# Ledger of designs, part 9: VH-VL binders against Stress-response A/B barrel domain-containing protein DABB1 (DABB1)

Target 1, 210 residues: Stress-response A/B barrel domain-containing protein DABB1 (DABB1), of Arabidopsis thaliana (Mouse-ear cress) (q9syd8)
Amino acid sequence: MSSIVEHVVLFKLNDDDVDSGKINSMVNGINELVNLDQVLHLYCGSIHRLITTTASDFTHVLHSRYRSKEDLNAYAIHPDHVRVVKESESIREDIMAVDWIAEQAPEALAPPLGSIGKITLLKLKENVMEEAKLEIMEVMKEKFEGIDQITVGENFSPGRSKDFSIGSISYFRDLGEIEAVDDQMKLQNDKIRDYVDDTIVVEFNVPSSS
Short names: E, the ipSAE of ESMFold2; O, the ipSAE of OpenDDE; V2, 0.75 times the mean of E and O plus 0.25 times the DockQ between their complexes.

## First folded at step 12 (VH-VL; framework fv_rocatinlimab)

Design n3 (at its last look DockQ between E and O 0.62; V2 from the best seeds 0.65)
Fold by OpenDDE, look of step 12:
Structure n3 (fold): chain C 210 residues (1-210), chain A 124 residues (1-124), chain B 107 residues (1-107)
Amino acid sequence: as target 1 above (210 residues)
Amino acid sequence: QITLKESGPTLVKPKQTLTLTCTFSGFSLSTSGVGVGWIRQPPGKALEWLAVIYWDDDKLYSPSLKSRLTITKDTSKNQVVLTMTNMDPVDTATYYCAHRTYYYESGTYLFDYWGQGTLVTVSS
Amino acid sequence: EIVLTQSPGTLSLSPGERATLSCRASQSVSSSYLAWYQQKPGQAPRLLIYAASSRATGIPDRFSGSGSGTDFTLTISRLEPEDFAVYYCQQYGRSFTFGGGTKVEIK
């Protein structure tokens, strides 16, 4: 299969001072962007679980897929997208984005309904060699039992990534499957620990229905 | 070339309402992703954002001044109007209007072109 | 409200010198939401840097921005006479607040 572009956005919305309706409206507006021709997949929702040491307390996650960087760019400047960005001005507090190319597209461009998405972002230590980066990504690509799909790549949008340089997204069938691979994941993390300065792990639920 | 120019009274009495007009060229408020905002700067002080209006008539106000501010647009005239009620000497400032548009790399909207500003003095 | 504190308040330098300006945020700010402006006397602010490190159109390469989280820096590698001005940082995360400014003046 051809390569795809993974686009991950984490953003923090202020829920203290903002009407929940506005948040919902924004989220819905974002999700409507799935209808754009250049978008292969798109989902935006609340973060279910966030594990981070230094990053902001992100509240929402967006994952979308594109055929190319060009399509991603077209998406970015699309009137509907810029509208959504504008609408979020009053409620967004923080944002980061990580983009990477998945060399091999997953079998299904859209994740399974009712699945759980897991995003892992790595901030590497200084002076990590390219060879080491490749090794890190190779380690991260390991597909454990229960993982429906996984992609890993190097970020090509450093301006928005808060120095996180490697991204991964995987989808699990259910929470149980995630738990089942906890030990394996720990071992995986141990393998790359020496290279990693910070990690963001995000879990989110994919709706059971469109 | 994008240009903006502020116009309105340069002297306002306390408790009166200030009405400023921004006339611009080089862009249209009918274009998606375009906005016009107002920023003020008291003499020798820092800048303070006031309001912004967008192509779709969406508006955003400074939280602290929201109750006093109204921003409107006339797309056909390439004008944006700001009204600020209950003016006080503390509101003495140079008022700027500025073009606002989406920057992809930033992932947000920016004020990238500014008018020359107009000094408004609030005094009895 | 996010407060941006710029330091120093005044920076006295000579042409040709390197200028380093600091902008500290009271809360973490996305680099995407951090901008720098230049304001010369009697003029409107001019956008210099956006997304913390991207130069606006027409801005010389002697201007550079860096930083993340709560600490951001504007650097002028070699001051030109026309660079003596007040510089403001601004955040676009919440309420689009500006810093207090740093005046770069000629020594």
Scores: ipSAE 0.731, ipTM 0.877, lowest interface PAE 0.8, mean pLDDT 93
Fold by ESMFold2, look of step 12:
Structure n3 (fold): chain C 210 residues (1-210), chain A 124 residues (1-124), chain B 107 residues (1-107)
Amino acid sequence: as target 1 above (210 residues)
Amino acid sequence: QITLKESGPTLVKPKQTLTLTCTFSGFSLSTSGVGVGWIRQPPGKALEWLAVIYWDDDKLYSPSLKSRLTITKDTSKNQVVLTMTNMDPVDTATYYCAHRTYYYESGTYLFDYWGQGTLVTVSS
Amino acid sequence: EIVLTQSPGTLSLSPGERATLSCRASQSVSSSYLAWYQQKPGQAPRLLIYAASSRATGIPDRFSGSGSGTDFTLTISRLEPEDFAVYYCQQYGRSFTFGGGTKVEIK
């Protein structure tokens, strides 16, 4: 019954020199960080669908997993990581990050091949009490048929969350599975709507192997 | 504990080349995630970034001044050198060097510690 | 090309008063890439705030930053004698642009 740390980063990438290949170099460089000892899982790729009322058009997503906050910090200061950040500064127009603890790690730490990831980030109304936050997270962690895994938690990282304080990530076998639960998801959203000022929803494809 | 100090000529004639040295302590430019940059401030005007060099010898230059600037380092001496060619009276400014490092909470690099600056006057 | 416009150019206040300094960008700027510096007379600039709202090491809690999009604010809740200085905002990351500064001076 081990806990894990979920790390989610959204990027708005814009390369003035399309032929430079800098976006691909950044994405590849980030994905190579999966080989670091501290990292349990890491994937970076293009956002397939973004639903948000914010002004920022995020283009890419990073999801990664760690055994602890200490391992997340060791990843952050790792020489390979800080080099990728330095080399990609010129193309990163916007960035946002949300981190949370999942009290029970999913059975599979790496998502199924070919699955669809769905991230939901919430900005809560002012002065939402701790009891209400627990209720919100219980509603969000409901696992419907078709959801392969889900984790939900309160953000613990100051500074980059743009006031989004609740995060969740789910993986589905394919797009059909997401569509099959649309009505249940809308009902779930209705249950928490009165607490929420803003929502970001990100969907992305996990590549198939072989 | 981190300190930086600029040194070099205080008076330069038009068309000459300016060479400034930043000598620092409290960090090493061999450390991953560390850089040293140069910023100038003309009298009564805003700060203007010039260049940065990183631990891995990667370099960035201000696009408008790139053809006139060269930045190098000597890690064993804890020094970074800026060379600026073809000086003009409009280049009169206080020149600062500054420590640059990765900050996780910003997701990028910041100039957090600066030297006290050296005034360079370009006059005929 | 992003231009940062700071207002007012000069802010005349007494010790103990609240100072509110504005930085407006010509285009939307990520709050993750917005910093504030303090420059006292005869001294180097000092990093105060990064990521729009995060205090740098050793900065007193009377300094706070806020804002998003094109509008950013530095607030000094109660001015101390040492706070009379020039303050600059900066956009960093993709490009490095400084504002023109706001001088906070004793009234």
Scores: ipSAE 0.599, ipTM 0.800, lowest interface PAE 1.8, mean pLDDT 88
ESMFold2 (binder alone), look of step 12: mean pLDDT 89; pTM 0.880

## First folded at step 13 (VH-VL; framework fv_rocatinlimab)

Design p3 (at its last read DockQ between E and O 0.80; V2 from the best seeds 0.83)
Fold by OpenDDE, fold request of step 15:
Structure p3 (fold): chain C 210 residues (1-210), chain A 124 residues (1-124), chain B 107 residues (1-107)
Amino acid sequence: as target 1 above (210 residues)
Amino acid sequence: QITLKESGPTLVKPKQTLTLTCTFSGFSLSTSGVGVGWIRQPPGKALEWLAVIYWDDDKLYSPSLKSRLTITKDTSKNQVVLTMTNMDPVDTATYYCAHRTYYYESGTYLFDYWGQGTLVTVSS
Amino acid sequence: EIVLTQSPGTLSLSPGERATLSCRASQSVSSSYLAWYQQKPGQAPRLLIYGASSRATGIPDRFSGSGSGTDFTLTISRLEPEDFAVYYCQQYSRSFTFGGGTKVEIK
């Protein structure tokens, strides 16, 4: 029932120039951050599907959850986090992040094993009014059948978001469930089309085992 | 609050080794997420990154100058030392040391505070 | 290596005027990995903008950064006498490289 902070990071690794071992080591290092006290949930992995018109070709995604902005800040400066950031600099080519407050935490803070995560980031057109933003988020909050959990919010980290101002993350039981709501999602997009300048959609697989 | 100061010879002969010391205050290299780097600037020219050392003794060097550079730290003295071998007149520049730390809004580390620099002239 | 090209080399303006400085990268650079520095004569560089658009501590509102991909801009909305200096862009997407600088001088 309590609110949580959603933290989404998209980053591009130079896979062509770095061996898989280095990438795996980095990803594993990031995933170990789940053990920090400030972290309610954290997963980093390869992007399965990226849909975007103008954004970089991101290769990896990180999703994590926190109790508060304070915990996110503590996480940000935690020795283990800053170490991982430093270690990944040599292979990280591009990065963006979006943070938002979910007014209501999902029932399960950790998504189901084997589920599919879907992140949607919206870059709004210029001069979109606050009322319109609220409407957009309300539209995006619709929980379709097959969605295990969904949160939507306005970004509060504009310095990292590349002008993307609204974020959402949903988890589906499987890929089939995502496909099942495709038409509904299209309709949803149509409802907000006039307000949107650009969109990033990311899908990724949550491992079936820890 | 954060201050850095470069010290060392201001005149070096060709082929000699330059040793510069950065003495800093307002932070510690025992703190995670902290580093100290060196950047140089030839007179009237642009800046060139040389090296950086972090709290965990991790080191990075300019690829073009790596073979000539060594960076070390003495945490207890709040000092970082840069050595550069086989100096040449082309290496004449103002050498800066700078504080480097993680910025959340940047998603990575930044050089945010710089020393005043020390001019090193390489001449016979 | 990512090369940053700044233009113009010199910008002559009067106090109160708007200054627009360009930094172009030889390849795409994340906005998160682009910074601007100000350097006054005889002084060390000062961090001005980071993450392409975030002002460093103590930097006045008249300074703003924008851009993405390969094209970045530093804008000074209304030049103050103390703003006449050399400005450098810097990227840390791949290694650490600086632009050649733009000198903003008084007309």
Scores: ipSAE 0.893, ipTM 0.942, lowest interface PAE 0.5, mean pLDDT 95
Fold by ESMFold2, last read:
Formats: C-alpha cells, structure tokens, sequence
Structure p3 (fold): chain C 210 residues (1-210), chain A 124 residues (1-124), chain B 107 residues (1-107)
C-alpha cells in the first residue's frame, strides 16, 4: 500500500466520580472500534509523558490509520463511533486532532505489542513559508537508530488542530530505545526551533498483551 | 430542511405539571448520532439547558432539575415530550427544543437547529 | 459550575461598524467546546460559531470567533442591518452553560 492516513486525537478526560469507570469505558469502547472495516490500526490509551509549551494537560491519546480520507470519514460517522462519543461527553474536557497523509506506509501498520509511541505536533510561526515547512518535515523524517517506524506530514484538518499544522508519529521497541535518541532529538529540535511557536510531544505505551 | 416546533399549554398554575411536545421534521431519531434537547429562557435571562434524549433512548438531565424532569420520545411520530413537575412562577420561560447531532468537524455534539419556542407562564 | 459572563450587556452601533463581543468563563474552557448563537426577536437561536472559531453552515465570513482559556471573542467585521440581535456564548464541555447575552442594537 503506497500511502495511508494518520489520525491523532488528544483528550483531556476528567471524571467527577473516580469510581464510575467512565474513563475506562470510553477507552475500551474506542479500542473496540479497531474491528471496524474502515480501520487499519487503532489504539487509545493513557499518555505516559506529555511535554508541551502550551497550557494544555491532555491525559489520553488515540492513534489510528486508514487507507484514505474517505475511510476516516466513514469511521467518524459510524454508528459505533458516534455512540462512544455520546456516552463519553460527560468526561471530555478538551480535545484536539491532527490528520496527515503518510506517503509511504510503514511495513507494519499495527506496531508490535509493547511498543512505545511518540507523537510530535508543531504549531509554526505565522511567517513560515511553504518551502520552510518542507525543510521542517525533512528534518523530522530523520530515522535514528532505535526508531522502528516514523511518519510525518502536514495536517489536512485545520478545524480540530488548534493551529498545529505538522504532526509525526514514531514507534520504538521499548523505553530504552527512546532514551538512546534523546540527544539526537534535542539536536533535531534545535534545527527547527526558529520556525516553531508551540510543541506538543506525547509518549504512550502499547500494551504487551491483548 | 430540519425544523422543530414546540406545543403545549401557555398558562400553568403553580404546583401543576407541564407537558411540552416537540414535533420535528427533516431528521429521524432512528439515526445514529442524533438527539433532541430542551432549553428554556426566562424573560431577560440566560438560556438554561434542561434535558436531552438520543436515538438510542439514552437521556441526560440538568442536575439541578433532574427530580422534576422526564423526557421521552416517539420515533414513529417524530416527537419528543418533556414533562416538568411542580411548576413555580420562577419557571416562567420560553421553552425551546433543539436538534442535537455529532459534528465530525469538531469531534463534538452540538445543538444546531432550534424550534421557535413556546412561552409558558406560571402564575398563581 | 462554569459561569459565562458576556460583556457588554448592550452594544449600540451603526451599520458598517465593527462589533466586538466578549465572553468570559469563571474557569478555563477548552476552545473546542465554545459556541456562539444569534437570536433575533421572535425567532429561534441560530448557531453561528462552534469550536470557538469555526463558522456553522451558511454563516457569512464577517462573523469570526477567537479566544482560549477564560476569554473568548465574537467579532462582526462590518455590521449589516440583519445583524442587530442578541448574541449568546455557550460552553458544552461535560455540561451546557450559556452566557447572559449581548444585545447588539442600532445606535
């Protein structure tokens, strides 16, 4: 398959009654949507680490993959999806989404169980030109030792992105592999710093078992 | 074209029960992602949400008014009914019903189309 | 227990002028859950803006919304005769709360 659509959603979930189980019900309900025909991959879980220049304090992440924008749209209006959204309205305090096309799909569309996901979202300064966006994405595509897969792209869904326009998702075998690239990631960030107003970086664990 | 219209009594005595009907067209409460809510507006005051019912018969009520409210639907008649018990002069308001639907563009549910409203006066 | 306070209560302007309407929340509200409505006398409220800045279907581009945190703004860049109405903000994260309204009237 030549290209895929990446869909990333960040949630701030807050439940007034911690014993209600509503957060777990939402997360489980979203993860069951992996069984829909439109979905190539889907995972929703707690954010392990959030590093951001914004005031946001997102708690949960969804990453999913689709063959096309049409399949993403079909997922969005699917009866099972809209039911999960309705049932979780009372706990959704904040939400954002970033969508991009990965021109070459990773070899493994579903990351190995036990993988660590890392999402990087960038809000660029107003004066950043299209040529600079291409340079930024080229820097972000650099695959360091320890990165199992990476995709990068420009957001095509501006209404939900809170003005974040570039997104990337990387998967690592384990936490040790993330730590091994920390210096290189700092250097990568230094290369693009002058173009960037805000960043959101999210790390999350893909569980080892079903 | 989505339209909603409220009907019911315009005068109610204190402690009586108010029953309002919302009759709508242009959508069905059999459609996933659809609901109908009730919102009221006392004269010169802010809008206040009362209740919502969804296509799957799930219901939410304003916490402060929950003990007084019942919302039901009749999908075959394209109707939603709100019942509010123990009416008081402070409940004098224009009562609106509104279409509730999921917007992918925001990832949220919204009240997008409203009825014209019906004024209910509660007087001793 | 979020309270939305709109200011001013009344805004007296002439056609062609810019209107700036404020909505302030008692605690932080996600911009993803902030909406604006227009209501003309004897008519139903009309959804104008959702997600703080996205125009609803059929809303002219002279209407724009902005803001985050506790401070949100509706701007009408050039008032038309049909824009003289009452405007309400609403937050719809976890609950439904409306502001008290701002009446925009001819000076």
Amino acid sequence: as target 1 above (210 residues)
Amino acid sequence: QITLKESGPTLVKPKQTLTLTCTFSGFSLSTSGVGVGWIRQPPGKALEWLAVIYWDDDKLYSPSLKSRLTITKDTSKNQVVLTMTNMDPVDTATYYCAHRTYYYESGTYLFDYWGQGTLVTVSS
Amino acid sequence: EIVLTQSPGTLSLSPGERATLSCRASQSVSSSYLAWYQQKPGQAPRLLIYGASSRATGIPDRFSGSGSGTDFTLTISRLEPEDFAVYYCQQYSRSFTFGGGTKVEIK
Scores: ipSAE 0.787, ipTM 0.892, lowest interface PAE 1.0, mean pLDDT 90
ESMFold2, look of step 13: ipSAE 0.572; ipTM 0.806
ESMFold2 (binder alone), look of step 13: mean pLDDT 89; pTM 0.883
OpenDDE, look of step 13: ipSAE 0.770; ipTM 0.889
ESMFold2, fold request of step 15: ipSAE 0.730, 0.771, 0.763; ipTM 0.869, 0.885, 0.880
ESMFold2 (binder alone), fold request of step 15: mean pLDDT 89, 89, 89; pTM 0.882, 0.881, 0.885
OpenDDE, fold request of step 15: ipSAE 0.887, 0.891; ipTM 0.939, 0.940
ESMFold2, last read: ipSAE 0.747, 0.707; ipTM 0.878, 0.855
ESMFold2 (binder alone), last read: mean pLDDT 89, 89, 89; pTM 0.875, 0.880, 0.885
OpenDDE, last read: ipSAE 0.891, 0.886, 0.844; ipTM 0.942, 0.938, 0.924

## First folded at step 14 (VH-VL; from p3 with heavy chain E105P; framework fv_rocatinlimab)

Design q2 (at its last look DockQ between E and O 0.02; V2 from the best seeds 0.00; counts 0 for: pae O 6.3 > 2, placed apart)
Fold by OpenDDE, look of step 14:
Structure q2 (fold): chain C 210 residues (1-210), chain A 124 residues (1-124), chain B 107 residues (1-107)
Amino acid sequence: as target 1 above (210 residues)
Amino acid sequence: QITLKESGPTLVKPKQTLTLTCTFSGFSLSTSGVGVGWIRQPPGKALEWLAVIYWDDDKLYSPSLKSRLTITKDTSKNQVVLTMTNMDPVDTATYYCAHRTYYYPSGTYLFDYWGQGTLVTVSS
Amino acid sequence: EIVLTQSPGTLSLSPGERATLSCRASQSVSSSYLAWYQQKPGQAPRLLIYGASSRATGIPDRFSGSGSGTDFTLTISRLEPEDFAVYYCQQYSRSFTFGGGTKVEIK
């Protein structure tokens, strides 16, 4: 049960000025990157729910997994990845990325089909001590009933994270399971509220079939 | 042309700390996708990877030797430094530093350029 | 940790002959993360093959790599005098480990 690298990208596409066909073509192109040797898992799709106070209205999400930071770096400069990034620049209004190491890899590298992914990104207040960061991550790491898998980590790519420094991703079986733990999550948020400047929460649907 | 050269003491006493410096040219550790690693080889034996450092200051260590190893870089000097604590005669080996970079189309990192190595003997 | 076992330990051949070197992994290794090195006496290792079957720059076509899973092979189709050396396989799927090496010596 070795560590893995989590890669999360949020981006905003101009839906008003770009036809749906071009958007779909781009998304499909991104999803084809799953075939690269460096990639353990990759999914790109529309955001179902976005909760944020100050961040952009992101429309799409990408989640991918790698065996190492080296593989992520190789992925980043791979011609296929560079190509899709360049193609997306013409229709992309905003983008951010957060990367972290999950010390414990989930049992299944790919999330369950038909599941719901939930990403939480935290922007911490200034002068938060390292000890406090560790506590924050411990709080966030709590696995509630209904969560199929969860990882938490500190961002190691500050250049594109818009000052968000902690990331988490979890997968639920369905929306009912998310709602069932709503109170617990609120309590969790209260525990770390004093350290947090801003939060981004993203929910997205994993396709029922590949 | 890429070149690397190892420097440091050639004789170390048991329990002392070894400090080796890799000075390189032909590339920069400010370049994305570039790393420098250390590999050692006891006389007449196989190669053993020790550590690697990348342009973004990410570091990896041999799991078995991690507690004894520290790798750092000085980009402005084109140098990478390896320290190894609590040296033992069993650590007697030729120590190499090597350039690491991404290769297409396989999409993997490789040690493609090596220094000549420096023999370090641990003896009382 | 993944352990690589190379065989034979020593291979005695004449120039012009075919050399076949084996590298067996203790567990499955992605072909993308298997490499071969050549080392001559008093010199640093030289990269020969990466991704199990791709030749590094400047490596003659008489060198070839193959294999998958736990079994990998380096082949020298026709040995040249300069090919007599020690050859190491390396995996970088998980950490970085080298095989024990195979010495190709002149008969």
Scores: ipSAE 0.019, ipTM 0.604, lowest interface PAE 6.3, mean pLDDT 91
Fold by ESMFold2, look of step 14:
Structure q2 (fold): chain C 210 residues (1-210), chain A 124 residues (1-124), chain B 107 residues (1-107)
Amino acid sequence: as target 1 above (210 residues)
Amino acid sequence: QITLKESGPTLVKPKQTLTLTCTFSGFSLSTSGVGVGWIRQPPGKALEWLAVIYWDDDKLYSPSLKSRLTITKDTSKNQVVLTMTNMDPVDTATYYCAHRTYYYPSGTYLFDYWGQGTLVTVSS
Amino acid sequence: EIVLTQSPGTLSLSPGERATLSCRASQSVSSSYLAWYQQKPGQAPRLLIYGASSRATGIPDRFSGSGSGTDFTLTISRLEPEDFAVYYCQQYSRSFTFGGGTKVEIK
């Protein structure tokens, strides 16, 4: 089938003036970009659970999908996007992004409303070779019962990745499904942990209504 | 080729208003993701950001100097004007204008091209 | 207010030597928002590094940046004659602050 481009951005947002509404304005402005011709799917919202050993306490997540790198580029430079970035500069304390190609697009590009998204980003140790990266990604691609969809890939956009080089995103129908796979996820982690220097795990809720 | 050039008086008296013009070429201030900022450098000291104006006429000012600064643009003339009131000898500095751009790979705005600067001396 | 303290104030080296310049922030600064500039006498600053470690357009590979949190470093792996200048770090998260500079001069 067709491949897609996955785009994940993590933000640490902080607004010194809580009356300004700038965080809400940024989140709403980003979510309106789902209507651009280049965008197959886009959601921005609060992180409900963050597990990381990094120094940054990310607060918000963006996940979006594109037909190609060209469409991702066109989104990035789109007048509406660059305006949202300009208007939110004062609240952006930290940012990172990971982009990868999913060789086979999920059947549902927009996950069902009320789904739970889970993003896993890996920073690999310096001595990890390309064959090991392929092995890591094959382990991460395993679709456990309860996972509605999953994609995994190697980052192609290093400028904002903070050296995180492998990304995955999966969707579950609810929080119970995530707990149901805990033992399988622990086994998965055991298989790859010797290659991994650092991990970021983000869980977020796709609202039932927007 | 992006170029910027600052112009205006080189000597002002205390309490006077300084007006500086940035004339630029190689870009348009009607282009989304573009702005022009002003930065100054007192002799022998660090750079200090003053203000920026964007293509959509949005403006930001240094909080410590905001009450003294006004930035405007004339897109058809490729000009940006900075006005700074109540000049004091401490405001003696080289004043630069600089191209502000959204830089796609970084996802941030950057000051990438600067003018040659103009020295403004404030003396009693 | 974030304060950026650069050290040393002056670094005296010969062409061909490695230069290591330090920038320390008074509080944590995201590496995504840390830049370095070069300024030669009588010239405008030139952007060298953005995002702590990414080279700006046209900047030679001998310039590299690193660091996170409060400690950032600019390295020039092998000094060329044109590299003797003043170097400034800048943070640009939510505000704009420049360091005091490090002058790299001929020994």
Scores: ipSAE 0.682, ipTM 0.845, lowest interface PAE 1.4, mean pLDDT 89
ESMFold2 (binder alone), look of step 14: mean pLDDT 89; pTM 0.895

